# VHH binders against q9y6x5: the designs that were tried, part 194

Target 1, 379 residues: q9y6x5
Amino acid sequence: LPPKLLLVSFDGFRADYLKNYEFPHLQNFIKEGVLVEHVKNVFITKTFPNHYSIVTGLYEESHGIVANSMYDAVTKKHFSDSNDKDPFWWNEAVPIWVTNQLQENRSSAAAMWPGTDVPIHDTISSYFMNYNSSVSFEERLNNITMWLNNSNPPVTFATLYWEEPDASGHKYGPEDKENMSRVLKKIDDLIGDLVQRLKMLGLWENLNVIITSDHGMTQCSQDRLINLDSCIDHSYYTLIDLSPVAAILPKINRTEVYNKLKNCSPHMNVYLKEDIPNRFYYQHNDRIQPIILVADEGWTIVLNESSQKLGDHGYDNSLPSMHPFLAAHGPAFHKGYKHSTINIVDIYPMMCHILGLKPHPNNGTFGHTKCLLVDQWCI
Below, E stands for the ipSAE of ESMFold2; O stands for the ipSAE of OpenDDE; V2 stands for 0.75 times the mean of E and O plus 0.25 times the DockQ between their complexes.

## First folded at step 8 (VHH)

Design wb1 (framework vhh_5j56_2; at its last look DockQ between E and O 0.08; V2 from the best seeds 0.00; counts 0 for: pae O 9.0 > 2, placed apart)
Fold by OpenDDE, look of step 8:
Structure wb1 (fold): chain B 379 residues (1-379), chain A 127 residues (1-127)
Amino acid sequence: as target 1 above (379 residues)
Amino acid sequence: QVQLVESGGGLVQPGGSLRLSCVASGFTFSGSDYYAIGWFRQAPGKEREGLSSISGSSGGYTSYSDSVKGRFTISRDNAKNTVYLQMNSLKPEDTAVYYCAAGEYIRGSDLYTYDYWGQGTQVTVSS
């Protein structure tokens, strides 16, 4: 029986939620499997980039999804949540579902994971759902599990995406204990539904399941705003992305734009593209704009108006508030094992190993996940 | 960069009507599934309040605050890249500066975050 893997993402699930709230279903899942307490994600810590890093093992500069909002100066194309269907943006890498599906007697399935409804390298998942936020988790789960159970060729890799707790984190802020408690309980219940569904279908014992997230969430405030209009006139640049990492396309001399921004706020670092810190691995792509602004944790870059978000993400990927977790269960994984940290790009070579796929060149280190796997030696 | 310009404000008697326009540049309404255009107002000494929004989706999802429901109507002309607010049965309490804003939809919720704002247009309802 070929190995099967289901990759599940709950968007914006900050790692320390596990310590501050009760998750009976998720804890049971972890008890019978493994937990990575903190996953260091990629910079910038946004949804599309990090989800694509999970399934490619690449830093953002390498796979080419460098933000939720992008601009290509050569083609004059724009990328956004509402305009993400052009393969042009995705074709700089090969995601695992494509690799999997190109193998003999295998197919892939996806429920609204970023990029899965786009033909990448002329290959689209055999089974997929177009993104629709109105579609319930239950419906997504039902489709995914049906495909895992009844498809021919068999679905051996599947993805499942859910928008919470990210949306609520943005709305309420992560420090709203009352509202976030309610939201996180719902998520735990959904995990319970997932496990129950898999057991009902007889998939639980044989299916490898990874539950993870793309990023965390930090608290924002009206008292922590960086107003760019106080530093530079709108006519001098085009804004490609705003907060907390702004992408600036100068309309005048880049140096002049930089000089106007470099001292705009003590809570914001301003980088010329060539001066972006190496640790971000966020330099070697034409889609990265000439100047980027990086706000400090909890600070919001605004123009003439304040943000309506009470929580946000996209900040420095070394910040604990930006880190998600990873839990896993299945025949490939140990039972009752907890691991401190991995890099988010490490997930890809691990998944390739589990599925018996040859990984494309990637930035992950398989050695970082060996202790999670029953067939590997752990030092 | 997105620019929004409001027009259509002015002085009107109670019970009268006005039609506000919001013209966007650097942003296309059509095909923007996760964007919305919203109308806001701010009266002297009061906080800014949301009145209505319309999404960029094919269906053009619309919303209204209770204060304007049944009286105001939001609509969109994609060809002109313009959003309108038809205001009927105006009341003195509707006197305010009206703003148009463009924002991004937060997935999984009904919340929009508005990052781009117009300069505002004054609406005065008085006998």
Scores: ipSAE 0.012, ipTM 0.323, lowest interface PAE 9.0, mean pLDDT 92
Fold by ESMFold2, look of step 8:
Structure wb1 (fold): chain B 379 residues (1-379), chain A 127 residues (1-127)
Amino acid sequence: as target 1 above (379 residues)
Amino acid sequence: QVQLVESGGGLVQPGGSLRLSCVASGFTFSGSDYYAIGWFRQAPGKEREGLSSISGSSGGYTSYSDSVKGRFTISRDNAKNTVYLQMNSLKPEDTAVYYCAAGEYIRGSDLYTYDYWGQGTQVTVSS
């Protein structure tokens, strides 16, 4: 009877989609559980960093996954979505599935959450799927529910990741009501299938389920491009990451590169590493490059004069368009309670509490989420 | 290896219609929204322009550029591994080489990477 938790992410699910589109199944889930209307995520508002922040409770500078593309000057190692398996990148933190299966005789299961197919601190999730975007939601769900019901030692923490609505948000943009309505309808149907399957397997009443996301999505346009090649020759820097937060490793004097960039566009902020705003918590890691460029909302930094995307994320984490939501249901959670906002790093200590785990040092504040929990006094 | 073959181009008068086909091989298109086939065009002296795309999921999510929305329709036939572009109300400005391309969405990337391109088919709209 140990407490169990399923953590589900629908990538790129902007918080205000809940208000602007119909979600009968998600609305039923929320009515019987809790809703956090806005989750303030971490800068940069990208997929790998924010998924790792959820499961570690740490800012990106503290957990070391500072972008989807990274470079380490000492080891000469590169990180990308095609080169993400080296534990070197992940070992600056301990994610909750590692803590879960090491502190107590428990198992963890994972269906494609970032990092769960990597042996972090020589520990990989007890049951996992290697990342493969072609695997259907139904197959991911089938594996997760099989492991939750049929494992010894029992699976007490499970993760499930789905690429939508992020993929479609990039392709269509969040303002394409026709296409996004169809996409979000399919996602709501998947949530309905999830709930129905948990009920059919006898898990629904005793499993805690969190449905959340890593970031939102903003509308982009071919009319809102920042052509970096017009401002600076490639020979003066190494490009580590491009848009909407470019990571610039100077090949010449850093101040000279900065001066070439600082007036490149009124729609882009250029920061020396030491001048990055403190509210970003994005300075104290060697993987953060000496210069970053931060595009304004809806602007795209390009090297050439074209872009294929109509939606993007990665922008300033104060922007409402970058914020996801969180919904939860289960014995640990109140019924019918709505909360306005939490920080994404607050999810980790809450999950540790639900599971009875001792959290590692983190940036979350347990008090921010206690009103969601039945065993806590809200005031 | 992935191969894309366009067909259906030709000469048409203004206001006319054409239907382009893109046959994919070495790549099963149907599977999830993480695969897409897109149509692009390039006129002499101009940059390549994205026109429309359709995802690999059943029913397929479609996208259109503003320049063709309402005139062009993208569709697919999974049994033939084929994507179509129905082009109506053609104008001389639509004269270009039309390409199909296949892309894959990579988790953590901001876009479909259209790494596989056809050889192109000429469309000429003239009186």
Scores: ipSAE 0.013, ipTM 0.430, lowest interface PAE 7.5, mean pLDDT 89
ESMFold2 (binder alone), look of step 8: mean pLDDT 80; pTM 0.810

Design wb10 (framework vhh_5j56_2; at its last look DockQ between E and O 0.05; V2 from the best seeds 0.00; counts 0 for: pae O 12.3 > 2, placed apart)
Fold by ESMFold2, look of step 8:
Structure wb10 (fold): chain B 379 residues (1-379), chain A 127 residues (1-127)
Amino acid sequence: as target 1 above (379 residues)
Amino acid sequence: QVQLVESGGGLVQPGGSLRLSCVASGFTFSGSDYYAIGWFRQAPGKEREGLSSISGSSEGYTSYSDSVKGRFTISRDNAKNTVYLQMNSLKPEDTAVYYCAAGEYVRGSDLFTYDYWGQGTQVTVSS
């Protein structure tokens, strides 16, 4: 039988939630598998870029999904949460479900992972759900497991995406123990349901399962706002993305716009594109705007006096608050092994190895994950 | 000004049916994959619970929570800018204030809320 893999993301699951809250079902999953305690994600630490980095192994500058809101000056196209189905945005990389289903006798299935309802390189996941946040986790899981059991050619790679704890993290903030405890307990129950469903369907022993996330969450406050309107007139620039990494397209001389912004707040770094720190790997794509503003952790860039968000992400990827975790179980993985850290781009070559796929050129390092795998010598 | 107005609530016996209506004004619901109108309910002392949604797309994607799937049916009439919730096989635990809400569904949304809410309509399932 071909090896099979289910990749699950719980959006916005900060790594230290594992230490600060109780997860009996996830802990049982980890106990019988592996844990990577911190995954170093890519800058900017936003949902679409990091989900695409997981499945391509590429930095954002290389895969072209550089933010949740983008502008391409050559084509004059805009990308946003409401306008993300144009293959133009996604075609700078080949995600793993495309590579997988183009192999002989294989197909792929997807329950709402970003990009899976877009025909990338004229190829869409063999089975997929169009995005709809009102669809329950159980329905997403039922569809995935039905496709894993009932498809010809067989589904060998499947993805499942869930919006929590990201949505609640934004609403309450990660420091709201009462509400986050309730949210995280519900997620642990969903993980328990996932394992039980896989066992009941006879999938558990032969399916590799990765449970991970794209980023963490940091606490915000109405006391930590950066009012951009106080520093610069809207007529001098086009705003492509706002917070916590603002993307600024100057309408006048770039140096003039930079000079108006550089002293706007001590809690914000202002970068000309060529001056963006090399460690971000966030420079060599036309979709990255000439000026970016990077707010300090917990600060929000606004155009008015208030914000609905009590938690946010998108900050510097060196911040521990931005880091997710990875847990995995299945025949490819060791039992009861813990690893400290990997890079999020390392997940892609590991998944390709598990599936027997040739990885496309990428930024990941297989050696960083080989100790998780039973078929590798780990020394 | 965007407004949503629910109607069709009332008292019904267990096993009965009701049809709720949500009339939208101040915007056109149809025309985007990213718009949705959803039905929610809130019983005393409980959090608001999402029940069903329908997208503004031409396909009209629908979703149902497990608690109502098979008993409730969401539908729309784009000419009247109206969304309906047909509720069948009603149970005492369905007693709540029912709200419709309008929002934009996006992948990996930074917000887990709908932007516009109706005033609510009471549904009571009791003999």
Scores: ipSAE 0.014, ipTM 0.252, lowest interface PAE 8.0, mean pLDDT 88
Fold by OpenDDE, look of step 8:
Structure wb10 (fold): chain B 379 residues (1-379), chain A 127 residues (1-127)
Amino acid sequence: as target 1 above (379 residues)
Amino acid sequence: QVQLVESGGGLVQPGGSLRLSCVASGFTFSGSDYYAIGWFRQAPGKEREGLSSISGSSEGYTSYSDSVKGRFTISRDNAKNTVYLQMNSLKPEDTAVYYCAAGEYVRGSDLFTYDYWGQGTQVTVSS
C-alpha cells in the first residue's frame, strides 16, 4: 500500500506552550512518535506565507505568498484573507498536494488548509472543503478521515487546518494564563479526538501524521505602539500591510517616504526593498513592496488607531516566540525521539520522502529531518 | 488596500433613530467566512466599546453588547459590500464617535481581532 500522510496545523501554536501547559493527548502522541521542539519558520511569520512554505519547501520570496495581504502593481490585484481564490497568487509554486494528486493511483484531500480550495496549476485536490471558519473541527476531521479511508484512488496526502490557538492568542495575549489554559485544553482535546478517530477507523498504525503550526504568538501592549501618522502623512503612501511588518507603497518619491520613516521609532527597522536583510529571504519577489517596516518583538505598528490585539505574530523569524513545534507519528517516524530544531522549509522534502514523491526544487534540507525517520541514517 | 468608510452619523433627539453605513473597499465582504465587521463607539473620556458584529459567512452570525441589545441591529448588503447599524431608541448616553472595523472572526466565541478601521462618524443624541 502506498504510504499515507496527514498534515495537521493548529494555527499560532507557540512552541513553548508545550513547556508551560499540560497536553496529555499531545504528549501521548509525542511519546509514541517524534517531537521537534522548535521550528524556525519563514519571514514574515504570518499564516498564509508559512502554511505555503510548509507544503512547498520554499521561502516566501520564492513561492510568492509573501504576506496575508498583498498587492501586485502590474495587475493591480489584491490578496487578502477574504480574497485568496485567484490562482495568480499561488501559481509561482507547486504545493505537495498538487504533486501528489498528479501521481498515478493517488489523490489528495484537504480541510481548509490555505490554498487547497484554489486550482493551482489547473489542479485542485480531489477532495476539499471550502474555507469556512464556522465549520467545526469535528466535521473537518470526519471528512478528512473519511476520505483517507474510503477514497478511490486512495487519498495518500491530506491536510487539516484549525484556527486555534491563534485567534485566542490575538484576543487574550499569550501571557494570559487563565484564558490560554482553557483554549489550549480544548486544543489538546481535539488532538485526542483526532487520535481516537484514527484508531476507530483502523488508520492509526499505518497513517503518518504530522501535527505542527505556522507560527507562535508574542505579547502586545498599548504601551508599545508605533504610530506611523506621527512620522508621515498617510497621503504619501499606500499601506499594503500594517503590523508587525508594514508594506509601504509610496505615492511620492520613495526616498522621501523612506526618509520620513527611517527614524520613526527606535523599535522599528525600516528597509528599502534592496536592503532587506538576506537572512529573511524576503527580497526577490515583485510582490514585496518598495519599503517594509519591521517592528521589534511585542511592538505594534498603528495608524491613528489603537490595536485591539493583545497578541500578534509576523515578527522576526529568529524570535523564539514566533516558533511553532512539530510532532509526528506513524510508520515513517521513530518512537520517543525528540529533536531540537529544524527549519519549516525542511518539512517539505521530508514529506516528499515519506510519500515517495520527487520534490520540486526547494529551500529545505532533507538532512535536517533524517533523525526523525526510521529508514534514514542518523549521525 | 482595505478601506472602511462610515456614514450616517448626525444629530438626533432622544428616542430617535439613525442608520449607520460602513462601506468596505479593497476587500469583498460577501463570502468571507474568515472575516467579520464590527461596530464600535468611543465617547469623550471613555474607552472604546464594542457594540455589534456580523460575520462574512453565509450564516451571517451576529453579536451584540448588552448596552445595545434590543435597540441596535446590524445587517449587511453583499451587493453593496456594506454593513449597516440600525440604531433605534437612541439615548444621550449613545453620543460618541462610531467606528466600523473588519477583522478575523471565530464562530461561537467573542474572538474578533480587528485589522482595519474606519475613520469614524459622529453621533450626537441631544434634546
Scores: ipSAE 0.000, ipTM 0.294, lowest interface PAE 12.3, mean pLDDT 92
ESMFold2 (binder alone), look of step 8: mean pLDDT 81; pTM 0.816

Design wb11 (framework vhh_5j56_2; at its last look DockQ between E and O 0.79; V2 from the best seeds 0.00; counts 0 for: pae E 6.0 > 2, grease 25.5 > 24.2)
Fold by ESMFold2, look of step 8:
Structure wb11 (fold): chain B 379 residues (1-379), chain A 127 residues (1-127)
Amino acid sequence: as target 1 above (379 residues)
Amino acid sequence: QVQLVESGGGLVQPGGSLRLSCVASGFTFSGSDYYAIGWFRQAPGKEREGLSSISGSSEGYTSYSDSVKGRFTISRDNAKNTVYLQMNSLKPEDTAVYYCAAGEYIRGSDYWTYDYWGQGTQVTVSS
């Protein structure tokens, strides 16, 4: 029977937090397992797209969750934080929990991973929590461990999502050492609680656990604003998403809108859809708007002269500040091994291998993760 | 339904002090790390400026802008559903209408929004 797997995300956990702050519990987890120091995520480096890339192995253009705010011109549907449960948005891919629970004698459990409270291809996670940010980490963990230990058919794949350090990174900025040290210490304590709970339930030695994140965080400031209002009248376009990657739907001639924007700021790249760099793999989906604006690291696109953000993400995925880490522990993984980098889409075929699942077509490369796994020859 | 009411403004000489209150109704502020009440100000002809915030967490974590850090102190009284701004060492540059606002973190927006605003209270620092 395939091993069991728990996939955990701490949203917005920048890879270099590991070297710049102290994590006694996470470091113990890593010491007895594996670490990937930098995970190159997908562009746009936003929450919904990258969480779905982890569980589908697909670039955003292929899985269809191309931003946290989207518009579909054919159906005239909008996707947002309050309107994210329509299966229409999610049905362009098959996430691993759907594949898993369709296997004989298997079920899946979820504590708030993006998409797990949606019936994707008419299939919703066997056990799940509806998203509610007010539910504590302890309650999420208790539900997940109860399902892992007490379900028939057994839960073989589970996921757990937590909003920090993303929320605090936006509020304080990643360079606020006083506040971020407090926040990250709390996260480390939560990891300690997770490990302790798994040990108390007898799961620790036989459960594979991945702790990762979707993206990092960069410092912003009031001195690094791009005022869109100074370059173009609001009446010439519909704004689908604002910062740091603005999605622009022209209301007038597209070339005219582009020309008004192209010299708006030296700290912003303006792309017609066909000119978006190929390395972004961010072109071939109707949900990607005709013009996108990509701010330089640490710059914020605004409609007014001020912003409340001190940290942000969504920037170019080549930026180290946008990269999360991955740590893993369990019978499938080596002990005490460190790996430099993988692509975030590589996580999916690795998880499929661990669970004995046939992966759907995807953009990941199993070979990139072989050295993490005890059953693979590492060259 | 959600309402915020500021009070405690007035005329003060330079170097003086004021304590502003923000009474919230229609929701319970405390008990969530993802909820905050912030203080803002706006002088005539200028943009609104964020000054300080306090989280809904049990610890009540605070943040201050550089312009007021060391002079202003934010605090709360959960039993009264009230947030305070103690303003010391006031300068003529602090003259503005002061607003409190309630905000929340939303995963899908990946930032803090302040969607509920009080009507404001005037603070004037002048001899």
Scores: ipSAE 0.248, ipTM 0.615, lowest interface PAE 3.7, mean pLDDT 91
Fold by OpenDDE, look of step 8:
Structure wb11 (fold): chain B 379 residues (1-379), chain A 127 residues (1-127)
Amino acid sequence: as target 1 above (379 residues)
Amino acid sequence: QVQLVESGGGLVQPGGSLRLSCVASGFTFSGSDYYAIGWFRQAPGKEREGLSSISGSSEGYTSYSDSVKGRFTISRDNAKNTVYLQMNSLKPEDTAVYYCAAGEYIRGSDYWTYDYWGQGTQVTVSS
C-alpha cells in the first residue's frame, strides 16, 4: 500500500499552550507518536504565508505568498482573505498536494487548507472543499476521512484546516486563561474526534498524521499602540498591510517616506526593502513593498482607528510566542519521541520522504527531522 | 439582504432596567463557530464601545466588557433569530445609542469583522 499522510493545522496554536493547558487527547496522540516542541516558522508569521511554507518548504520570498494582504505593482492585483483564488499568487511554487497528485495512482484531498481550492500550475486537488468558515470541523473531517478511505485513485495526501485557536486568540488574547482554556479544550476534543474517526474507519494504524500550526499568538493591549498618522500623512503612501508588519507603498519619494517613519516609535523597526535583515529571508520578491514596519512583540500598528484585537501574530519569527508545535503519529514515526525544535520549512522534505515524492527545490533540511522517522538513522 | 433591527430602547431612571432586541433577517448566525452578534454603544463625543457578544456556536459562548459585566446579559433565541441584551442597574453613563452588529471571523483576516450593523436604538438614563 502506498504511504498515506494527513496534514492537520490548527491555526494559531502557540507551542507553549502544551505546557500551560491540559490536552488529554493530544497528549495521547503524542505519547503514541512524536512531538516537536517548537517549530520556528517563517517571517512574517501569518496564516497564508506559513501554511504555504509548510507545504512547499520555502521561505516566503521564494514561494511568493509574503503576507495575508499583498499587492503586485505590475499587474495591480490585490491578494487578501476575500481575494485569494487567483493562481497568479500561488504559482511561484509547487505545493506538495500538486506534486503528489501528479504521480501515478495517487490523488490529493483538502479541507480548507490555504491554496487548496485554487488550481496551482493548472492542477487542483481531486477532492477539496471551498473555503467556508461556516462548515464545521466534523464535516471537514468526515469528508477528508471518506476520501482517504474510499477514493480511486487512492488519496495518499490530505490536508485539514481549522481556524482555532487563532480566532479566539485574537478575540480574547492568549493570556486570558478562562476563555483560552475553554477554546483549547475544544481543540483537544476535536483531536479526540479525529483519532476516533480514524480508528473507526480502520485508518489509524496505517495513516501518517501530522498535527501542527502556522504560528502562535502574543498578547496585545490598548496601551501598546503605534499610530502611524502621528508620523506621516496618509496621502504620502498606500498601506498594503498594517499590523504588526506594515507594508508601505510610497506615493512620494521613498526616502522621504522612510525618514518620516524611521523614528515614529521606539517600538517599531523601519526597513527599506534592501535593508530587511537577512535572517528573515524576506527580501527577494517583488511582492514585498519598498518599506516595511515591524512592531515589537505585543505592539500594534494603527491608524486613527482603534483595534479590538487582544492578541495578534505576525511578529519576528524568533519570538517564542510566534512558534507553533508539531506532533505526528503513524508507521513512519517513532513512538514516544520528543524533539526540541525544527524549522517549519523542514516539514516539506520530511513529508516528501514519507510519501516517496521527489521534493522540489526547497529551504528545508531533511536532516532536522531524521530522528522523528523510524527508517532513518538518528545520531 | 442582511438586516439587523434594534428595539427596546428608551428613557429609564438610574437603577432601572431595559431589554434590547436585535432581530436579524437574511442571515442566520446560529450554527457557526465563527459568527457572532455583538452589542455596541456610542455616546455623544465618545468612541463606539463593544459591550457584549454571543457566538453562533451551539454552545452560545458569551463575552462582556468590564463596563457592563455583572449588569448586562446577552442571550439569543434561535427560532426567532433574535439576540437580546438585558440591561440592569442602569447608570447615567450608560446613556448612548446602542447598536447590534453581526460579526464573522475569516481565515487570514486576523480579526473579527462586523459587516452588518443595525440602525441603533437610543437609551437614555436620567432622573
Scores: ipSAE 0.523, ipTM 0.789, lowest interface PAE 0.9, mean pLDDT 94
ESMFold2 (binder alone), look of step 8: mean pLDDT 80; pTM 0.812
ESMFold2, look of step 11: ipSAE 0.040; ipTM 0.489
ESMFold2 (binder alone), look of step 11: mean pLDDT 80; pTM 0.806
OpenDDE, look of step 11: ipSAE 0.454; ipTM 0.756

